# VHH binders against q12xb4: the designs that were tried, part 28

Target 1, 267 residues: q12xb4
Amino acid sequence: MLDFVGLGLFDEKDISLKGLEKIHNADKVYVEFYTSILMGTDLEKMEMLYKKKITVLSREDVEQHAEDWLVDAKDSNVVFLTGGDTMVSTTHVDLRLRAADMGIKTTLIHGASIASAICGLSGLQNYRFGKSVTIPHPYVSNRGVRVVSQTPYDTIKNNIEAGLHTAVFLDIDKDKGYMTVNQAMEILLEVEGKLGEGVMVDRLAVGIARAGSPSPVVKADYIEALRDYYLGGPLHIVVIPAELHFVEAEALVKLAGAPEGILENID
Below, E stands for the ipSAE of ESMFold2; O stands for the ipSAE of OpenDDE; V2 stands for 0.75 times the mean of E and O plus 0.25 times the DockQ between their complexes.

## First folded at step 13 (VHH; framework vhh_lunsekimig_d3)

Design j5 (at its last look DockQ between E and O 0.02; V2 from the best seeds 0.00; counts 0 for: pae O 12.1 > 2, placed apart)
Fold by ESMFold2, look of step 13:
Structure j5 (fold): chain B 267 residues (1-267), chain A 125 residues (1-125)
Amino acid sequence: as target 1 above (267 residues)
Amino acid sequence: EVQLVESGGGVVQPGGSLRLSCAASGFTVSEYYLYWYRQAAGIERELIAYIYSYGTTYYVDSVKGRFTISRDNSENTMYLQMNSLRAEDTGLYYCARVKYTYDSSGYRTYHFDHWGQGTLVTVSS
């Protein structure tokens, strides 16, 4: 049997009691850290609390060689751990499909997801979110040209036109590190400069750092000002609101320090 | 000792191109924000473009699509490629080093702490 267990948002204590029970009953426990990581813990702390050895799988192990370790779930209890909630913002449904092809039963033990935490931290209503997007780190092509993706700008534009908020995930790269809200604002303004469509002009954004920790930061301001705001250490995420309901605007002002003037723009 | 030295200015006809260089010494260009300004006679310096330490760029509307700012970290040099030049682009072009600190409210305060001497660009026939 293969149990997918979400680890929650921040540290080793965020696992559910059901998740911990599955770990205790498991014959083998695997984790992947490439889709997300728990910034408040490490493998040693996890193994100490869970009292189980945990084997780290690479992206290649999960995406290309899944059958090599999935086969163990035919005759034993296997647990696969993911930060947050295993099926949210991952392609891990593929593992469930491959397991089904092999005759292996799967279960899901949910964890708290950043997708829901941004709603609670900001006060923005979950049903008003559209398609999410990730801002990738800019890179230099084979021809030596700096490449900046325009897709996040276009996604935000389309969501705003539909009256929908955008959750904007920020890239994590081994060489370039954890993208900050400051860098994300710089990228969106750079693309605005190239396209000139006005999407980022006088646009409110919400920066969130260290969701799920004892000391999260939630700061709302116009993009040019938020570019200059210190949110501290990782992990960072951005939300770009569309037009706000009054309660959403009030929450951003009172909970995230948004300029009070945004309340004047409400119906 | 921190120094910024512009070069590449000259006389060019309308529609022509120039490439300006800003050679830096005494610091690493990738650790600072770098700006291009220009100044026509009798006018205050005006912003043209900048490149942040992360590599993101900005251009004012009057030069978008015509000017390209870039940086070569191995040569410790910033460049401004100027195409489709117009008479109103005439002026003295300066590069500047900028850093920031955080104030008590958590916001950046920008400091222009070094300027080059300038390089003259004249667009006329």
Scores: ipSAE 0.245, ipTM 0.635, lowest interface PAE 4.3, mean pLDDT 90
Fold by OpenDDE, look of step 13:
Formats: C-alpha cells, structure tokens, sequence
Structure j5 (fold): chain B 267 residues (1-267), chain A 125 residues (1-125)
C-alpha cells in the first residue's frame, strides 16, 4: 500500500490525524522537500512528533528512480509525504500512475493547501480565481542576456480581463532562494515597463507571508507600495485581484490593510 | 478569415463629430491590440491611437482630448469617436491588428498582421 499524505502549510503539527495515523501504520516513510518546504519545522522535529524515521527523497529519486522505492509498497505500507496538499505536483501524479502500473494500491490523505489558504487569509472568494501562475527567478541566458518571463504578466492580464483573481506563486530556487513579494513586485513592474499595457500600473496586489504559521502576514496595497513593504521571512505568495466584490474589498481593507480608496470603485 | 472593415467616414464641418467603426471578423477584438492610423494626402500614414487587449489606450498629442478609442466586445468592433474635428484631421483612416511574439530576451515584440481598407474622413466648411 502507498499512501500519499499532505503535511499542510507550515510545521509538523499541520498534518491531519488521518495522516498521522498513516505514518504510524507505515513500514517506510518518505518525504520530498523540493516542491515545497515546511518552514516552521525540520526533519528531526517531524520524526520526533510522528515517532517514525523519515527518509528524504531527492528530485532525482522521485523523478528518475521512483520504482526503486515504490516497490516497497507491494509488500508493505509506504507513506509518501509532501508539503501542502498531495498530488499538487504533476510529478506526484506520475508516482501514483507508476504505482498503479505496478499493481500498488494508493490512497490520498489531503493536507492544507496554500491555494485555499490565500482565500481565507485575504477574504477573496475562491471561485473567482482563474489560472494560477509562477513567477520564476530571472536568469542570464547563455548569450549573456537577462531573461524575465512574461508569462505571469500575461496570465494576470487574461484573468483580469475575465474578472478573475490570480494566484501568483513565487519561485523557489536552490541557489537564488525563496522569492519574496518585494522581488515579485519588482519583476512585474519591470515587465510592465517593457510592455506598457498598463496591467500593473497602480494595480492592487496582496502579499502573503508564512501562511499557516502563528504569525502570518497579509498585506494588500498597490504594487508600487507593496514593493517596499516588508513581510518578513518566507514563504511568500502573491494574489492579484481583479474586480472585487464589495465583501472582498471590505475584507482587503479590514484584514489586509488595503487602501480605503478601493471601496469607492465597488459597485 | 481575419478581416477588418472600417466605416463611419464622411464629410463634416469643422467642429463636428464622427464615429468610426472597425468591425472585426475571424478573431475576438478583446484578445488583440488594435490601432487607428490615418493618412492625409501627401503625408505618410501616422498612428493616432491604439487600444490594448487589457484596455489601455494611447493617443497622439494632436488628437488628445478630442478622440476616444474604444471597443465593444459584444459587437466585436473597435470605435473611434472623433469630436471637435479640424481640417487637418482630413484623411483616410485605417484600423490595424497587432500580433506579438516573444523575442530572444523573453519580451514580446509586435507586428501588424492585418489592415482594413480604410474609411475617408473629410473635414471641410
């Protein structure tokens, strides 16, 4: 048996009781931290609370050598842990498919997801969100040219035109670190400077830091102002709202410190 | 088949108003960047206004405050409301569609891929 278990948002205590039960009944427990990381804990604390040894799998272990450890699930109970909710990554779906091909039964134990948490934290309605997007870290090409992706800008634009909010995930890079809301705002403004379509001009944005922690930060402001706002440590995520419902606008003002002026534009 | 068809041109006195239409077919106007150009006799074609898919608009200085570019998605049509017309506004008015591609730096570049046949505006007393 192979059980996919979501760990939740922040620390080892965010796991569900069902998830914990799966771990307790497991013969082997694996975890990956390359898609998501729990910033409020570490492996030692996890093992201590879960009372089980946990083996960390690399990206290569999961993407290239999955059969090597999946085979254990044929004759024993194996748990595969991930940050957030399970099956969010396409790679994880692939694992489940491979397990199925191997005749291994699988189950899913869900965890808290940042995708839903941002709605609760900001007051924005979940059904008003469109396609999500990730802002990648800019890089220098082999030609020596700095490359900034326009995909986030386009996605946000399309969503706004459709009257939909955009969840904007921020890149995690081994070398460049965790992208901050501030960096994200800078990148979006840079792209605005290049394209000049007006999408990011005086655009309202919501920065969220450390969702699921005892001290989450939610701040809504115009991009130019938010760029200079300190949200504290990682992880960060951005939401770009489109047209707001009056309840959403009120929530952003009261719960996220948005400028009161946004209430004047609500009809 | 992509088509742009301008209409609404005619003869008007100075100070008068006209509303030009650019009817689009074969594509959705809200998904493209659309431009208005004009060409007076003996003068090169000049950009006068554009509207991006998001809705951002631009006007050349000579028409600011007098002309308004807009679109109606339900009609799939772009418009140019022209008020306070002047003799120097006389010309053939074209609408154009712009397509974009990404360059090697990851930024979009733009090129015109369709033009209308134009509609004639004559401002004369």
Amino acid sequence: as target 1 above (267 residues)
Amino acid sequence: EVQLVESGGGVVQPGGSLRLSCAASGFTVSEYYLYWYRQAAGIERELIAYIYSYGTTYYVDSVKGRFTISRDNSENTMYLQMNSLRAEDTGLYYCARVKYTYDSSGYRTYHFDHWGQGTLVTVSS
Scores: ipSAE 0.000, ipTM 0.252, lowest interface PAE 12.1, mean pLDDT 91
ESMFold2 (binder alone), look of step 13: mean pLDDT 80; pTM 0.772

Design j6 (at its last look DockQ between E and O 0.85; V2 from the best seeds 0.00; counts 0 for: pae E 3.1 > 2)
Fold by ESMFold2, look of step 13:
Structure j6 (fold): chain B 267 residues (1-267), chain A 125 residues (1-125)
Amino acid sequence: as target 1 above (267 residues)
Amino acid sequence: EVQLVESGGGVVQPGGSLRLSCAASGFTVSDYYLYWYRQAAGIERELIAYIYSYGTTYYVDSVKGRFTISRDNSENTMYLQMNSLRAEDTGLYYCARVKYTWDSSGYRRYHFDHWGQGTLVTVSS
């Protein structure tokens, strides 16, 4: 059988007791690290705590060669580990479908997702979130021209017009590293300078670092000021609020250090 | 020692183009925030554009769409490409390096710690 187990947000201790039980009963344990990264752990720490050898699968192993390891689940207990909640923001439902075609029973053991964590950490209402977006690192084209994606700006604009908050994921690149809230604010301001539509003018943003850790950072300020605020180490995520309910604004002021003046602007 | 040397200034007609260079020594241009300022006679220096260490750029409204800031790490040089020049663009153009510190509230405080000597741009018919 095949058990999908979510690892949660930050480190090897975020696994549920049910997830750990599945690992202990497993004949084989696989993990993929390409959909998300647990910043508070590594393979060695996971193996030490879980008392089980864990085999890392590449994107190719999961997406192109799944049958090579799925077959093990026909006659043994197999666990597949994913950061966060295993089916959230992944395409791993296709593994469940392939397993079903092979006669393999599957189960889901959930873990905490960043999608819910940002709501709890910020105090922003989960039902008030619109389409999410990722800010990619700018790159230099084959012609030597710096390219900065406008898609995040447009997504935020559309959500704001609909009264919806935007969860803004930040790119990871082996050369450029983990994008910071500072860099994200710089990019949004650069695009604002080019487009001139006013979307990022006097716009509140929430920077969140190390969700799920013992010491997360949640800081709200106007984008120009947040660009210059130190949130510490990765991983970072941004939320751009739309119009705030009073309780949301109060939460940002009291819990995230937002300027108190935002309370004067709410209805 | 840290040095910034501007070059590329000259006399051009309105509508013309110039490319200014800011050659750096004693530091790596991609590690710092770099700024262009200009100064017309009898006026304080005014901000034109800057580039952050990450590569993001900013332009004041009066030059948006006409000026492009860039840098080349292999030449350790920052550039300002100036197109569609106007008479009011006349002035002495400076590049500057910016250092920052973190204040007690966690915010950056910017310090302009080195300036170049300037390169003169004259836009005249």
Scores: ipSAE 0.379, ipTM 0.758, lowest interface PAE 3.1, mean pLDDT 91
Fold by OpenDDE, look of step 13:
Structure j6 (fold): chain B 267 residues (1-267), chain A 125 residues (1-125)
Amino acid sequence: as target 1 above (267 residues)
Amino acid sequence: EVQLVESGGGVVQPGGSLRLSCAASGFTVSDYYLYWYRQAAGIERELIAYIYSYGTTYYVDSVKGRFTISRDNSENTMYLQMNSLRAEDTGLYYCARVKYTWDSSGYRRYHFDHWGQGTLVTVSS
């Protein structure tokens, strides 16, 4: 059988007891770090705590050659580890489907998710979130033109119009690194400058760093100010709130250091 | 030693174009916020545009749509493409480097720590 196990948010200790049990009973343990990474640990620490050898799979191994290692699950217990919660990546869902097609029974052991963590950390209500979006790193086209995606801006706009908050994931790139809240704010302001639709004008934003760590940072401020706020090391994520419930506003002020002025706009 | 050297200024007719360069040495342009300023005779120096470390740009309204700020990391140079030049664009153009420090509240504080000598742009018929 194949067990999908979420590792949680930050380090090797974030795994659930059930997840650990699956690992202990496994004949083979795989992990991928291309969709998410645990910043507070490494493979050695994981193997030490889990008392099991872990094989790292590349993106290619997972996306193109999954059958090569999935077949082991027909006759043995295989565990597939991922950062965060399971099945967040569509590729992982595909793995599960492939396993099913192969007659392999699968189970899911859930881990802590950044999707829920941001609500807990910020005080924003989970049911008030709309479509999430990722800010990709800007890149230079073949024509030598710098390309900045407008999709995040549009998604945020649509959510705001609907009265919904936006979880804004920040890109991870092997060459460009982990996108910071500061960079994200710069990008959003750049797009605002280009489109001029007013979406980011006087817009409140929440920056979150190192969720799940012993020292997470949550800071709410207007975008221009947040752009200049130091949140420390990765990983970072952004939330763009829409209209706030009074409890949400109070939480952002008291827990995230939001300007008290935001309380004046609450009905 | 940190240096900024502007070039590309000259005399041009209204409606013409110029491309200014700000060659940086002693530091990497992509690591800093860079600004273009200009100063007309008898007038205070004014901000024209800036480019931040991650590429975000800003333009004052008077040059928006006409001027483009960019940088080439390989050349360690910042540029200002100026199109549809007007008489009021006449002045000495400066590039500047902005350094920031973190204050006790965790916010960046910006200060200009280096300026170029400027390049003169004259728009006249």
Scores: ipSAE 0.398, ipTM 0.711, lowest interface PAE 1.0, mean pLDDT 93
ESMFold2 (binder alone), look of step 13: mean pLDDT 80; pTM 0.774

## First folded at step 14 (VHH; framework vhh_lunsekimig_d3)

Design k1 (at its last look DockQ between E and O 0.89; V2 from the best seeds 0.00; counts 0 for: pae E 3.7 > 2, grease 24.6 > 24.2)
Fold by OpenDDE, look of step 14:
Structure k1 (fold): chain B 267 residues (1-267), chain A 125 residues (1-125)
Amino acid sequence: as target 1 above (267 residues)
Amino acid sequence: EVQLVESGGGVVQPGGSLRLSCAASGFTVSDYYLYWYRQAAGIERELIAYIYSYGTYFYVDSVKGRFTISRDNSENTMYLQMNSLRAEDTGLYYCARVKYTYDSSGYRRYHFDHWGQGTLVTVSS
């Protein structure tokens, strides 16, 4: 049996009791930290609290060699841990499908998700969100050309036109680190500079840092200003609001320090 | 010692191209924001482009599509490829290093702490 367990947002205590129970009953516990990281804990603390040895799986282990460890679940209880909620990542869905193909029964134990946490923290309404997108770290191609994805810009644009907010996930890379809100704003502004469609000009944005921690930071400002705002340590995430409901606007002003001027634009 | 040294300036005909270099020493270019400025005769120094430590960049409208800012970390040098040069592009081109601190409100305050000596670009028929 394979149990997918979401660990929650911040530290080892965010796991549900049901999740903990699964771990206690597990013969083998695996974890991946490349889709999300619990910044308030580490492997040692996790193992201490859960009273179980945890094996860290690399991206390669999960995406290319999953069958090597999934096979254990045929004859024993295996737990697969992830930050946030399970099955949010397509990678997890793929794992579950592979397990199914192998005749392995799977269960899901959910954890707190950043997808809902951003709504709570910002005051933005969850039903007003459109397609989410991830800003990847820019990279240099084999030809030596710096590549910046325009997908986030386009996704945001499309959502705005549809009157929908955009959750903008920020890339986690083992070499490049955790993308910051500042970097994300820079990237979006760079793309704006290239395309000149005006989507990001004076665009309201919300930066969120360390959701689930005792000291989360939520800051709303125009992109040009937010680019220069210090949000502290990771993890970061960005929300780009579309047209705001008056309650949302009020929330952003009172809870996220948005410019009061945004209230004037609300009918 | 921190130094910025511009090079690559010269005389070029309209429509021509030049590649400016800003060689940095005493610091790593990828750790700082670097700016290109230019100053024409009788005109105030103006910003034309910059590249952030993260590698993102900005152009003023007058140079968009013609100028390309880049950075080579291995050479610790910033570049400005200038194509389709115009007479109005004539001037002394400077590179500058920018630092920032956070104010009490949590926002970055930027200041230029080092300038190069400049390289002269003359676009003339």
Scores: ipSAE 0.702, ipTM 0.869, lowest interface PAE 0.5, mean pLDDT 95
Fold by ESMFold2, look of step 14:
Formats: structure tokens, sequence, C-alpha cells
Structure k1 (fold): chain B 267 residues (1-267), chain A 125 residues (1-125)
């Protein structure tokens, strides 16, 4: 049997009691760390709390060589751990399909996802979100030319025109580090300077840091001001609201410190 | 000893190009925000362009598409490439180093703590 267990948002304590029960009954426990990062824990802390040896699988092990470890689930209990919720923003449904082809029963034990956490933390309605996007770190091309992706700007523009909020994920890079809300605001303003379409002019943004931790930060302000706001350590995510309903605007003012003046724009 | 030294100014005709340099010593350019200002006769210093420590660049509308700011960390130097120069671009060009502190509300307050001596750009004839 193969149980997919979500680890939640931040640390080893975010696992559900059902997830822990599956781990305790498992013959083998696997984890992958390449789809998400749990900033508050590491493998040793997980093994200590869960009282189980956990084998780390690489992307190649999961995507190209899954049969090598899936076969164990034919006659034993196997658990596969993923940060957040296992089927959200992953391709892991493929593992369930391959398991089914092998006659292996699968189950899902959900964990908290950042996709839902941003709604709860900000007060923005989940059904009001459009296509998400990731802001990559700028880079220097082979020709020595600095490249800044315009795709996040265009995605935000299209969502705003459709009345939809945008979840904006921030790049993680070995050398350049975890992108901050400050850097994301800088990039959006730089692209605005180039394109001149006004999308980022007087535009509200929500910065969220360390969702799921004891010290989360949720701050809303206009992009130019949020560029200068201290949110502390990683991980950061941005939400760009479109047209706000009154309750959403009230939540941003009262819960995220948005300028009270945004309430004057509500019909 | 923190120093900023501008160079590359000169006399050019309208439509010409110049490349200004701001060589830094006593600090690392990528740790700070760096600004270009210019001052024409009878006018207060005006902002032209700036680069944040992360490497993002910003320009005022009057120079967009004509000026390009850049930074070379190995030479500890900031540059301003000025193309399609106009008579109104004439002036003394300064670079400045900027620090910030956080106020009690969590927002940055910017402080211009060092300025260069300036390099003269004259666009004439």
Amino acid sequence: as target 1 above (267 residues)
Amino acid sequence: EVQLVESGGGVVQPGGSLRLSCAASGFTVSDYYLYWYRQAAGIERELIAYIYSYGTYFYVDSVKGRFTISRDNSENTMYLQMNSLRAEDTGLYYCARVKYTYDSSGYRRYHFDHWGQGTLVTVSS
C-alpha cells in the first residue's frame, strides 16, 4: 500500500495525526525535498520526531525510477512524504497512476498548502485567484546582457483585467538565495519602468513571510512602499490583489496594515 | 576612507554619447544603493538614475531609453551610459552612496551619506 502524506507548511510538527499514524505503521518511509522546502526542520529532526528512518528520493528517483521503490508497496506499507500537500503543485499524480498499474492501492493524507494559507492570512477570497506566476532572479545571458523576465508583469496585468488576484511565487537559487518581497517589488517596478503600462502604479501588494511559523509576517501596502518594508527571513511570497470586495479590503487594512485609503475606492 | 570619484565627462554635440564612471573605494558597491544626480547652472540637483544593492535599476522619465546605468563589481564601479544627448543634459554629474535605517514602523529611511566631486558634461552646438 502506498500512502502519500503531506508535511504542511513549516516544520516537522505540521504533519497531521493521520500522517503520523501512517508513518508509524509504515515498513518504508520516503521523502522528497525538491518540490518544496520546510524551513523549520531537517531530515534529522523529522526522523527524531517521527521515530522512523526516512529515505530521501531525488527527482530522478521519483520521476524516472519510481518502479524501483514503488514495487515495495505491493506487499508492505510504504509512505511517501512531500512538503505542503502532496498533490498540490506537483506531478505526483503520476506516481498514483503508476501504482495503480502495479495493483497498488494508494491513499492521500493531506497537509496544509501555501495556496490556502495565503487566503487565510490575507483575507482574500480563494475563488478570486487567477493564474499564478513565479518571479525568477534576473540573470546575465551568454552574450553578457542582463535579462529580467516580463512574464510575471504580464500575468499580473491579465489577472487584474479579469478581476483576479495573483499569487506570486519567489525564486529560490543556490547562489542568489531566497528572493525577498523587497526584491520582487524592485523587479516589478523595474519592468514597469521599461513597459510604462501603469500596471504597478498605485498598485497594492501583500507580502507574506514564514507562513506556518511562530513568527509570520503579513504586510500590505502599495508596491513602492512595500519595496522598503522589512519582512524578516524566508520564505517569502507575494499576492497582487485585483479589484477588492469590501470584506477583502477591510481584512487587508485590519490584518495586514494596508493603508486605510484603499477603503475609499470600494463602491 | 569612503570615496566616490566620477569621471568620463566632456564636451559633446547634441545626439552624442558619453559614458560616466563612478569609482568607489572604502566600500563594496554591491552592498549599497548608488545614485546618479546632475546639477545644471541655476537648478537644484536632480535625480537621474539609481541602482539598488540587488542590482535593480531605476530611471526618471526624462532619460528613459537614452541612459543606461550599470555596475561592475569586479572593478567596484558604477557606470552611466548616456546616448542621444541633448542640450538640457548639460550639467555636473554626481554619484552618491545611500544607506538606510528602519523606522519604528518597519520602513526604510534613506540617507545620502557620501557624494563624489562631480564630472562635467557639456552638450553644445
Scores: ipSAE 0.574, ipTM 0.845, lowest interface PAE 1.8, mean pLDDT 92
ESMFold2 (binder alone), look of step 14: mean pLDDT 81; pTM 0.779
ESMFold2, look of step 15: ipSAE 0.266; ipTM 0.668
ESMFold2 (binder alone), look of step 15: mean pLDDT 81; pTM 0.779
OpenDDE, look of step 15: ipSAE 0.661; ipTM 0.842
ESMFold2, look of step 20: ipSAE 0.281; ipTM 0.663
ESMFold2 (binder alone), look of step 20: mean pLDDT 80; pTM 0.776
OpenDDE, look of step 20: ipSAE 0.478; ipTM 0.769

Design k2 (at its last look DockQ between E and O 0.77; V2 from the best seeds 0.00; counts 0 for: pae E 6.5 > 2)
Fold by OpenDDE, look of step 14:
Structure k2 (fold): chain B 267 residues (1-267), chain A 125 residues (1-125)
Amino acid sequence: as target 1 above (267 residues)
Amino acid sequence: EVQLVESGGGVVQPGGSLRLSCAASGFTVSDHYLYWYRQAAGIERELIAYIYSYGTYFYVDSVKGRFTISRDNSENTMYLQMNSLRAEDTGLYYCARVKYTYDSSGYRRYHFDHWGQGTLVTVSS
C-alpha cells in the first residue's frame, strides 16, 4: 500500500494526525523536497517527531526511477511525504497512476496547501482564481542565450482579461535557490519591457513569504514597487489580482498594505 | 578597490555597430546592478540600459531593438552591443554600479556608488 501524505506549509508539526498515523504504520517512508520545502524544519526534526526514518528522494528518483521504490508498496506499507498538500503537483498524480498500474492501492492524506493559504492571507477570494503558473528561473541555452519564459506573462494576461486572479508559483532549484518575489517581479517587468503589451505596467501584485510560519509576510503593491520590497526569507509566492471585489480591495489595503488608491478604482 | 573601466568606443558611420565593454574589478558583476548611461554634448546624462544581479535587464525605448546589454561572469565584464547606430547615439558612454539599502518601510533605495571614466562613441557620416 502507498500512502500519499501532505505535510502542510511550514514545519513538522503541520502534519495531520492521520498523516502521522500513516507514518507510524509505515514500513518505509519517503519524502521529496523539490516541489516544496518545509522551511521551519529539517529531516532530523521530522524523523524525531515522527519516530521514523525518512528517505529523501531526488527529482530523478521520483520522475525517472519511481518503480524502483514503488515496488516496496506491493508487499509493505509505504508513505510518500510532500510539502503542502499531496497531488497538487502533476508529479504526484503521475506517481499515483504508476502505482495503480502496478496494482498498488493508494490513499491520500491531505495537508495544508499554499493554494488556499494565499487566499486566507491576502483576503482574495478563492473562486476568483484562474489558471496558475510557475515562473521558472531563467537559464542560459546551449547557444549562450539567456532564456526567460513568457508563459507566466501570458497566463497572467489571459487571467486578467477573464477577470481572474493568478497564483504565481516561484521556482525552486537546487542550484539557483528559491526564487524571490523580487526576482519574480524583475522577470515579469523584463518580459513587459520586451513585449510592451502593458500587462505589468502599474500592475497590482501580492507578495507572500513564509506562509504557515509564525511570521508570514503579505505585501501588496504595484509591481514596480513590490520589486523593491523586502519580504524576508523563503518560501515566496506571488498573486496577481485581476479586478477586485470591494472586500478584496479592502483586505489588500488593510491586511497587505496595498496602496489606498486601489479602493478608488472599485466601482 | 572597486573599478569600472569602459572601452570599445570609437567613430562609426550611421547604421554601424559597436560593442562596449565595462570591465569590473574589486567586485563580482553578477552580484550587482550595473547601468549604462550616455551623455551627449550639451545634454544631460541619460540612462540607456541596466542589468540586475539576477540577470534581468531594461532598455529605454530609444535603444530597444538596437542595443543589447549582457554580462559575462567569467570575465567579470558587462557589455553593450550597439547595432544600427544613429547620429543621436553619439556621446560619452558610462557604466555605473548601483547599490541599494532598505529604508524603514522595507523598500530598496538605490544609489550609484561607482562610475567608469566613460568611452566616447561618435556616429557620423
Scores: ipSAE 0.666, ipTM 0.852, lowest interface PAE 0.5, mean pLDDT 95
Fold by ESMFold2, look of step 14:
Structure k2 (fold): chain B 267 residues (1-267), chain A 125 residues (1-125)
Amino acid sequence: as target 1 above (267 residues)
Amino acid sequence: EVQLVESGGGVVQPGGSLRLSCAASGFTVSDHYLYWYRQAAGIERELIAYIYSYGTYFYVDSVKGRFTISRDNSENTMYLQMNSLRAEDTGLYYCARVKYTYDSSGYRRYHFDHWGQGTLVTVSS
């Protein structure tokens, strides 16, 4: 039997009671850390709290060699751990399909997802979110030219035109590190300077750091000002609101420190 | 001792090109925010471009597409490649280092702590 268990947002304590019960009853426990990172914990802390040995699987183990460890679930209880909610923003439905082809029963034990956490932390309504996007780190091409992706700008533009908020994920790279809200604001303003379409002019943004931790940071301001705001350590995420309902605007002012002037133009 | 030394200025025709250098000593260029400013006679210095420590660029509208900022970490040097020069580009070009602190409200305050002596660019019509 194969149980997919979500680890939640921040540390080893975010697992559900159901998830912990599955770990307790498991014969083998696997985890992958390549789709998400729990900044408040490590493997040792997880093993100490869960009282179970946990085997780390690489992307190759999961995506190219899955049957090498899936076979264990034919005659034993196997748990596969993923940060957040196990099927949100992952391709792990493929593992469920492959398990089904092998006659292996699967279950899902959910965890808290960043997709819902940004709504709660900001006060923005979940049904008003459009397509999400990731801002990649700029890089220098083989020809020595700087490459900055325009896709996040275009996605934000399209969502705003549709009255939809944008969840903007920030790149993680082994050499360039965890992208900050400050860097993200700089990149969006750089692309605005190139395209000149006005999407980032007088545009409100919400910076969120360390969702799920004891001390998250939620700060709303216009993009140019937010560029210079200290949010502390990783992980960071950005939300770009579109047209705000009054309750949403009130939440940003009272909970995220948005300029009070945003309330003057809300219907 | 922190020093910034600009070079590469000169006299060029309209439409010409120059490459300015800002050689740094006493610190590593990749660890700091670095700026190019210019000053025409009788007016205040104006920003033209900067590079963040994480490699993101900014250019003012009047130079976009014509100027390119870069750095070479092995030479500890920042560059400004200036193409399609115009008479309005004439001035003394400065390199500057910036650091920042955070104020009590959580926002950055930028402080220019070192300036070069400048290199003169003259675009003769």
Scores: ipSAE 0.056, ipTM 0.530, lowest interface PAE 6.5, mean pLDDT 88
ESMFold2 (binder alone), look of step 14: mean pLDDT 80; pTM 0.767

